# Ledger of designs, part 23: VH-VL binders against Ras guanine nucleotide exchange factor D (gefD)

Target 1, 231 residues: Ras guanine nucleotide exchange factor D (gefD), of Dictyostelium discoideum (Social amoeba) (q8is19r433to663)
Amino acid sequence: GSNIIAQQITIIDNEMLMAIPPSQFLHKSFSKESKSPQFHDMVSKFNEWARWTSSEILSKEKLVERVVTLSFFIDLAKSCVELGNYNAANAIVGGLNHSSISRLKLTWERLSTKVTQDYDRLLSLFDLSMNYKNYRDEIKSTKAKIIPYLGLFPKDLIAIEEGNDNFTNNNLINTEKFRLLYQTIKKIQSYQQPLFTFKTSEPIKQYLKNISNGLSEEKDFHSISHKLEPR
Below, E stands for the ipSAE of ESMFold2; O stands for the ipSAE of ESMFold2 at other seeds; V2 stands for 0.75 times the mean of E and O plus 0.25 times the DockQ between their complexes.

## First folded at step 9 (VH-VL; framework fv_ontamalimab)

Design q02 (from p02 with light chain F99L; at its last look DockQ between E and O 0.93; V2 from the best seeds 0.81)
Fold by ESMFold2, look of step 9:
Structure q02 (fold): chain C 231 residues (1-231), chain A 118 residues (1-118), chain B 112 residues (1-112)
Amino acid sequence: as target 1 above (231 residues)
Amino acid sequence: QVQLVQSGAEVKKPGASVKVSCKASGYSFTRYGINWVRQAPGQGLEWMGWISTYSGNTNYAQKVQGRVTMTADTSTSTAYMDLRSLRSDDTAVYYCARDLWYYGMDVWGQGTTVTVSS
Amino acid sequence: DIVMTQTPLSLSVTPGQPASISCKSSQSLVHSDGNTYLYWYLQKPGQPPQLLIYKVSNRFSGVPDRFSGSGSGTDFTLKISRVEAEDVGIYYCMQETQLPYTFGQGTKVEIK
């Protein structure tokens, strides 16, 4: 079931999160892959989770199979949220929101009422309104393990760097800027904790590490989507 | 502190309508939906429906389908349940409850007594 | 609709003694995601219901450890290891596996 897959995704995402040294978040190093290879590995996997979601749904020519697959990915995103893996959950939601998927009216209308409710709840959680307010409130939760959505840290760090001078008007060190940077780095480090709770399933983990092989390219998504549901 | 505060008791005649309000505070209103549950005197709990405070999407129990409208006003953080064509068996305490997703209904309003009698 | 049947409908318990409430569903509550969406609520006299147990066996925040849930498929149990005066009220099982959500009839728990 989706709970086992979500556990393995979380193991994979946590390994990548643990591997990112704090230096890759300093001096805008995350803007260059050569300066932030571990950060970019995790970003690449995020995009792979999203592409996997869309590609698997589009690979199902039969409506019944496509509905089952769509339902599975909604349940998978929910399972990731339950485990505290907001990074993978947001990636999967991104794949579900892709224009080539959201247009599949025949598929979406056949979802069960419960799965439709769960998708609504996922959209609410990851809504971008007010700078991701619902998500940011969610990760203040008391969950023992949180893998945060990685894409917000560069935005926050750039805002601190560009919104604050290194020196005050009196040419003194701007200690508030460096306090803000320190707080953000400490927050990232607080998420870099080992997992104790899940057993690795090597066959599932290997499949998930290699899912990019044979997936449809995003450039082809709209063509495939139109063939499946022409309107 | 998360709270749901409901409007006061109402007495109605058969055929009338009632609109119960449920004001949320202490959390982002659009983050979680609202369930409505009623309890007739001396009876158990009956789920009436759910509304997404994010999208406005609703699901209604079959027994009240066609007679109920649930709405949410994000500007005032208030959910509403409008029950029309009231019958004597609609006499109940009506609760709103926060949909805390996979945890269940964690915070409930104090209840609104609706009495339908001639 | 999934029908939820509780037994007993009423029980009287000597303070400090255990209590057990059964809840049976008309069909499996196992969702295709592998979870079972079975919940327990307590309604104390004059109060709205309060959440005790989510997803069969998980105690909600602040719920004492004398409450435990168990079961699978269609057959579920709530146990109170040592009933206290504050535990008096009506206990409901409830399912969220399918819409519409449905409650059991309730089990009234009293102290002798």
Scores: ipSAE 0.783, ipTM 0.903, lowest interface PAE 1.0, mean pLDDT 91
Fold by ESMFold2 at other seeds, look of step 10:
Structure q02 (fold): chain C 231 residues (1-231), chain A 118 residues (1-118), chain B 112 residues (1-112)
Amino acid sequence: as target 1 above (231 residues)
Amino acid sequence: QVQLVQSGAEVKKPGASVKVSCKASGYSFTRYGINWVRQAPGQGLEWMGWISTYSGNTNYAQKVQGRVTMTADTSTSTAYMDLRSLRSDDTAVYYCARDLWYYGMDVWGQGTTVTVSS
Amino acid sequence: DIVMTQTPLSLSVTPGQPASISCKSSQSLVHSDGNTYLYWYLQKPGQPPQLLIYKVSNRFSGVPDRFSGSGSGTDFTLKISRVEAEDVGIYYCMQETQLPYTFGQGTKVEIK
């Protein structure tokens, strides 16, 4: 079921999170791949989780199979949330919310009521309103292990860097700016903890590490979507 | 700290309508949906429906389908349950409860007694 | 609709002795995601229900460890290892595996 696959996704995401040295969050290093290769590996995988989601749904020509696949990815995102993997959950939600997927009315109408409720709850959690308020509240009151949505930390760090001068009006070091940066880096490091042991399934892990092979490219998604459900 | 506070008791005649309010505080109202559950005197609990405070989407129990409307006002953090064409077997305490997703219904309102009698 | 059947409907328990409540569903509560959405609630006299156990066996925050849930498929049990005076009330099992959500008929627990 989706819980086993969510566990393997979480192992993969945690390995990437653990591999990011703190220096890749300093001095806007995350803006250049050459200065932040491990950070960018995890961002790349986030985008791959999203593309995998959309591509798998679009690959199902038969409506029944497409509904089963859509249901599976909603359940998978939920399982990721339960495990504390908000990074993968948000990526999967992004794939589900892609315009080529959201337009598939015949497919969405066939979902069970329970799965439809779960999708609504996922959208609420990752809603961008008020700077991701629901998500930020979620990770404060929380699980022993969290893999956070990685993409929010560059936004926070850039806001601190650009909203604060390095020196005060008196040409002294602006210690408040550097305290804010330090607190953000410490928060990132607090998530870089060993996972409670899940058993690795090497066949599933290998499949997940290589999922981009054979997937449709995003530029083709709208064409495929219109063939499946013409307007 | 998290609270759901419901409107007061109502006495109605058969055929009338009732609208129960449920004001949330202490959390982001749009983060969690609201379930409505009723309990007839001396009886068990009966789920009536669910509303997403995020999207406004609803699901109703078949027994009340067509007679109930659930709404949510995000500006006042208040959910509403409007039950129409009341019958004597609608006499019950009506609860709102926060949908904490896979954890269940963690916070309940104090209940609103609705009495339907001629 | 999934019918939830509780036994017994009433218990009188000497303080400090154990209690056990059975809940049976008319069909499997195992969801396609692999979870079993079976819950236990306690309604103390004059109060709204309160959540005790979620997903069969997990105690909700603040629930004493004398409460434990178990079971699978269609058969579930709530156990209280040592009943205390504050445990009196009506216990309900409930399923969220499919809509409509349904409750058992309740088990009234009293101190004798």
Scores: ipSAE 0.792, ipTM 0.910, lowest interface PAE 1.0, mean pLDDT 91
ESMFold2 (binder alone), look of step 9: mean pLDDT 94; pTM 0.953
ESMFold2 at other seeds, look of step 9: ipSAE 0.766; ipTM 0.896
ESMFold2, look of step 10: ipSAE 0.762; ipTM 0.897
ESMFold2 (binder alone), look of step 10: mean pLDDT 94; pTM 0.953

Design q03 (from p01 with heavy chain S28T T53A; at its last look DockQ between E and O 0.86; V2 from the best seeds 0.76)
Fold by ESMFold2, look of step 9:
Structure q03 (fold): chain C 231 residues (1-231), chain A 118 residues (1-118), chain B 112 residues (1-112)
Amino acid sequence: as target 1 above (231 residues)
Amino acid sequence: QVQLVQSGAEVKKPGASVKVSCKASGYTFTRYGINWVRQAPGQGLEWMGWISAYSGNTNYAQKVQGRVTMTADTSTSTAYMDLRSLRSDDTAVYYCARDLWYYGMDVWGQGTTVTVSS
Amino acid sequence: DIVMTQTPLSLSVTPGQPASISCKSSQSLFHTDGKTYLYWYLQKPGQPPQLLIYEVSNRFSGVPDRFSGSGSGTDFTLKISRVEAEDVGIYYCMQSIQLPYTFGQGTKVEIK
């Protein structure tokens, strides 16, 4: 079921999160892979979660199988949210929002009302409005473990770096800028906690670590999508 | 201080309509949906429907399908339930409740009494 | 629609003594996502309902430890280990596995 798969995804994401040294978030190091290899490993996996979602749905030639697969990924994103894995949940939602998926009207129309409501709730959670306000409010939750959406930290750090000079108008060191940077780094570190609540399923974990094997390339999504549902 | 505040009691005749308001405060209104639940005198709870404050999408209980319209006004953080073609068995206290997703309905309005009598 | 049946419909309990309420559903509340969508609400006299238990056994924030939920499939139980005066009211079970959401008939808990 989707809760077991979500648990294994969360183990994988947490291992990657734990491996990132805080220094990779300093001096815009995240802008270059050579300066931030562990950060980029996790970004790459985020993109793989998204691509996996789209590719699996597009691989189902029969409408009924495509509806079941679409439903599964919505349930999977929900299960990730329940576990506190917002990184994987956002990646899966991104895959569902891909233009080659969102255009599949015959498939989307066949979802149950429960699944349709759950997707609406996921879209609300990850909505971009007001600087991700809904998401930012959500991660203040009482969940014991949170794996945050990784991509938001570079945006916050760039905003601090570019919105504040190193020196004030009086040519003094701008200590408020460095306090803001420190607070952001400490927040990242607060999420880097061991995960003890789930048993590892090694066969499932290995499958998920190697999901890129055999997936359709994103460049092919459009043509596959139009073959499945023309117009 | 999350709260839902509902409009006041209504007395109606059969065939009329009623529109109950539910004003939200203390949270971002578009983050969570709103359920409507009613309770006839001396009876239990009956779910009427749900509205997404994010998208405006709705689902209605079959018993009231075609007679009910639920809306959400994001500019005033207010949800509305409009029930038409009222019958005597629509006499009830009507509650709005915040949809906290898999946790359930965590915050409820104070209730709005609607009485339908000849 | 899923029918939710509560027993008993009324309880009189001596303060400090336990209480137990049964809820049975006409269909399994176990979903393929691995969760069971059974909830408990308390409606105190003159008040709207309040959430007590979500997903069978999890206490909502601020709910005292004396409340516990259990069960699976179609059979569920709410227990109050030591009933207090503030626990007086009508207890409802609810399912959210499918629309429409449905409630049990309610169990009125009173103090002797």
Scores: ipSAE 0.709, ipTM 0.873, lowest interface PAE 1.3, mean pLDDT 90
Fold by ESMFold2 at other seeds, look of step 9:
Structure q03 (fold): chain C 231 residues (1-231), chain A 118 residues (1-118), chain B 112 residues (1-112)
Amino acid sequence: as target 1 above (231 residues)
Amino acid sequence: QVQLVQSGAEVKKPGASVKVSCKASGYTFTRYGINWVRQAPGQGLEWMGWISAYSGNTNYAQKVQGRVTMTADTSTSTAYMDLRSLRSDDTAVYYCARDLWYYGMDVWGQGTTVTVSS
Amino acid sequence: DIVMTQTPLSLSVTPGQPASISCKSSQSLFHTDGKTYLYWYLQKPGQPPQLLIYEVSNRFSGVPDRFSGSGSGTDFTLKISRVEAEDVGIYYCMQSIQLPYTFGQGTKVEIK
């Protein structure tokens, strides 16, 4: 079921999170792969989760199989949220929101009402409005171990660096800026905790680590989507 | 503190309509949906429907399909349930309840008594 | 619609003694995501319902550990290890695996 797959995704994502040295968040190092290789490995995997979602749905030529696959990925994103893996959940939601997927009217209208409600709840959680307010409120209110959406930290760090001068108007060190940077990095480090609650399934884990093999390229999604549902 | 505060009791004649309000506070209204559940005198609980405060999407119980409209006003953080063509068997206490997703309905309003009689 | 059947419909319990409530669904509540969507609510006298147990066996925040849920498929049980005066009310099971959500008839628990 989707709980087992979500557990393995979470193990993989947490291993990558644990591997990122804090230096890769300093001095906007995340803007260059050579200065932030572990950070970019996790970003690359985020994009693979999204592409995997879209590609698997588009690979199902039969409508019944496509509906089952779409339902599975909605359930998988939900299972990731239940495990505290907001990074993978957001990636999967991104794959579901891809224009080549969202246009599959015949597929979407055949979802059960429960799955449709769950997708609405996922969209609400990851809504961009008010600087991801729903997502930020969600992770603030939980004290359980989570894997946060990684892509938000560069945005926050850039905002602090560009919104604050290094020196005050009196040419003193702007200690507030550096306090804000320190607090953000300390928060990132607070999420870098080991997982002890899930058993690893090495066959499933290895499959998930190598999912990019055989996936359709994003540039081909449009053509495949229109072949499946021409309208 | 999360709260759902409902409008007051109503007495209606058969054939009329009623609109019950449910004002949310203490959380971001658009984050979670709202369920409506009613309880006839001396009876159990009956789910009537659900509305997403995020999208405005709704699902209604078949028994009330065509007679009910649920809406959400994000500017006032208030959900509404309109029940039309009232019958005497619509006499019940009507509850709104926050949809906390896989946890269930965690916060309930105080209830609104609707009495339908000649 | 999924029919939820509770037994017994009423219980009189001596304070400090255990209580057990059965709930049976007309269809399996097990979902392909690996979860079972069976919930328990308590409606105390004069109050709206309150959530006790989610997904068969998980206590909601603030619920005392004398409450425990169990079961699978179509057959579920709520147990109260030591009934206290504050536990009086009507207990409902509910399914959320499909719409419409449906409740059991309720089990009234009262103190002897």
Scores: ipSAE 0.734, ipTM 0.884, lowest interface PAE 1.2, mean pLDDT 91
ESMFold2 (binder alone), look of step 9: mean pLDDT 94; pTM 0.958

Design q04 (from p01 with heavy chain L100R, light chain H31Y; at its last look DockQ between E and O 0.95; V2 from the best seeds 0.83)
Fold by ESMFold2 at other seeds, look of step 10:
Structure q04 (fold): chain C 231 residues (1-231), chain A 118 residues (1-118), chain B 112 residues (1-112)
Amino acid sequence: as target 1 above (231 residues)
Amino acid sequence: QVQLVQSGAEVKKPGASVKVSCKASGYSFTRYGINWVRQAPGQGLEWMGWISTYSGNTNYAQKVQGRVTMTADTSTSTAYMDLRSLRSDDTAVYYCARDRWYYGMDVWGQGTTVTVSS
Amino acid sequence: DIVMTQTPLSLSVTPGQPASISCKSSQSLFYTDGKTYLYWYLQKPGQPPQLLIYEVSNRFSGVPDRFSGSGSGTDFTLKISRVEAEDVGIYYCMQSIQLPYTFGQGTKVEIK
């Protein structure tokens, strides 16, 4: 079931989150891999979750198998949300939303109504409108341990840095700017907590850590998609 | 804080239409869909349909398919249910309820009584 | 459509005593994600329904500990360990594994 796989994904994502020192968010260090290796490890894995999703669906030549696989990844993203792993959930949604996947009309039309509704709910959660308002409201209201969508923090830190002067009109240090930066870093640190609720399955974890082995490359997705469903 | 407020009671003749409104407040309207559930006098609950306030996609119960239209206006945070070709057995209290996904229907409107009589 | 059958349809309880409501579905509510989509609602007199239990056994926020849900597959139970006057109303089970969502016929709980 997708709940068991979501638990192992969450263990993997949380290990990477716990490994990021706060210095990798300072001085725009996240812009350079050499200055932020742990941050970039997690970004790389996010991209691997997305590619995994698309590649697995495209690997199914038979329509029935492709429908089952599409349904599984929607259920998996939902399970990740239920566990508070918004990072992996958003990655999987990104893979589902890839143009080579969204064009598979024969596959999408055969989903159950339950799965179709769940996908709509996932899209509403991760909608870009109003600076990710639905997502931001979701994580703001929770007291539970979560793994946030990592990619939003560099965006927020850059916006604070470029939207605020370092000095006031009287050439004093703009303490409000530095308070905003500090608050953002403290928020990141508040998510860096151990998980106590899931048992590790070493075989599943090993498979998921090595997921890039055997994935189709994104450059090939369009060609494969057209072979599966011409038009 | 989170609230669904419905339009007032309606009395209709058979063959007429009714449009019930459901105004949401206290949350992001597009985050959660809306279910419509009705309850005939002295009877249990009957699900009528669902609308995504995000996409506008709908699902209707087969019993009302073809007679119902559910819409959502994001600019006013209001969902609507338009039921046409009314029959006497459409007499019921109509509820809107927030689709809180895997938690269920967590917030309900106060209900709108629709009476269909000749 | 999935038929939901509740027993009893009416229940009269002395305050402080336990109560138990059964709900049976015409097919399994267990889904391939590992979850079971069975819910309980309470409709107090003159009020809209309110959510009590989601996914068989989880109490919704603000629901007292005296309410508990259990069951699997097609057989489910709501228990109230000590019935209080405020628990009066009609209890409905509901499934959301597939559309249309369907409710049980309701169990009216009254105080003696």
Scores: ipSAE 0.790, ipTM 0.906, lowest interface PAE 0.9, mean pLDDT 91
Fold by ESMFold2, look of step 10:
Structure q04 (fold): chain C 231 residues (1-231), chain A 118 residues (1-118), chain B 112 residues (1-112)
Amino acid sequence: as target 1 above (231 residues)
Amino acid sequence: QVQLVQSGAEVKKPGASVKVSCKASGYSFTRYGINWVRQAPGQGLEWMGWISTYSGNTNYAQKVQGRVTMTADTSTSTAYMDLRSLRSDDTAVYYCARDRWYYGMDVWGQGTTVTVSS
Amino acid sequence: DIVMTQTPLSLSVTPGQPASISCKSSQSLFYTDGKTYLYWYLQKPGQPPQLLIYEVSNRFSGVPDRFSGSGSGTDFTLKISRVEAEDVGIYYCMQSIQLPYTFGQGTKVEIK
């Protein structure tokens, strides 16, 4: 079921999160892959989770199988949220929102009301309006483990770097700028906690680590989607 | 503090309509949907419907389908339940409750008593 | 629609003694995601309902540990290990596996 797969995704994402040194967030190092290889590994996996979602749905030529697969990925994103893995949940939602998927009217119309409501709830959680207000409120929760959406930390750090001078009018160090940077780094570090609640399934983990080998390329998604549901 | 505050009691005649308001505070209104649940005198709880405060999508219980409209006004953080063609068996306390997803209905309004009598 | 049946409909309990409430659904509440969508609510006198237990056995935040839920499939139980005066009210089970959401008929718990 989707809760078991969500657990293995969360183990994989947490291993990548734990591996990122704080230096990769300093001096805009995250903008250069050579300066931030572990950060970019996690970004790459985020994109793989999204492509996996879209590719699996598009691989189902029969409508009934496509509906089951769409339902599974919505349930999977929900399970990731329940585990505190907002990074993978947002990636999967991104794959579901891909234009090649969202256009599949025949498939979407056959979802159960439960799954349709859950998708609405996922969209509200990751809505980008008001600087991700709903998401930012969600991660203040009391969950024991949170894997945050990684893409917001560079955005916040760039805003601090670009919006503040290093020196004041009096040529003194701008301590407020460095306090803001420090607080953001400490927040990232607060999420870098070991995960002890799930046992690893090595076969499932290896499948998920090698998922990119079998995925359709994003450039092909539109043509596959049109073939499945021409309109 | 998270709160749902409902409008005051209503007395109506059969055939009239009632519109109950539910004002949310202390959280992002579009983050969680709203359920409406009623309780007739001396009876149990009956789910009436759900509205997404994000999309405006609704699902209604079949018993009230065609007579109920649920809406949400994001500018005032207020949900509404409009029940038309009232009958005496619509006499109940009407609750709004926050849809906290997999946790269930975690915050409830104080209830609005609607009495339908000639 | 899924019918939820509670037994007993009424309990009188001496303070400090245990109480047990049964809830049976007309069909399984186990979903393909691996979860079971059974919930418990308490409605104290003159108050709206409040959430106690989500997904069979998980206590909602702030709920005392004297409340515990158990069960699977179609058969569920809420236990109160030591009933206190503040526990008086009507207890409802609810399913959310499908719409419409449905409640049991309620179990009134009173102090002797």
Scores: ipSAE 0.803, ipTM 0.912, lowest interface PAE 0.9, mean pLDDT 91
ESMFold2, look of step 9: ipSAE 0.800; ipTM 0.910
ESMFold2 (binder alone), look of step 9: mean pLDDT 95; pTM 0.960
ESMFold2 at other seeds, look of step 9: ipSAE 0.788; ipTM 0.906
ESMFold2 (binder alone), look of step 10: mean pLDDT 95; pTM 0.960

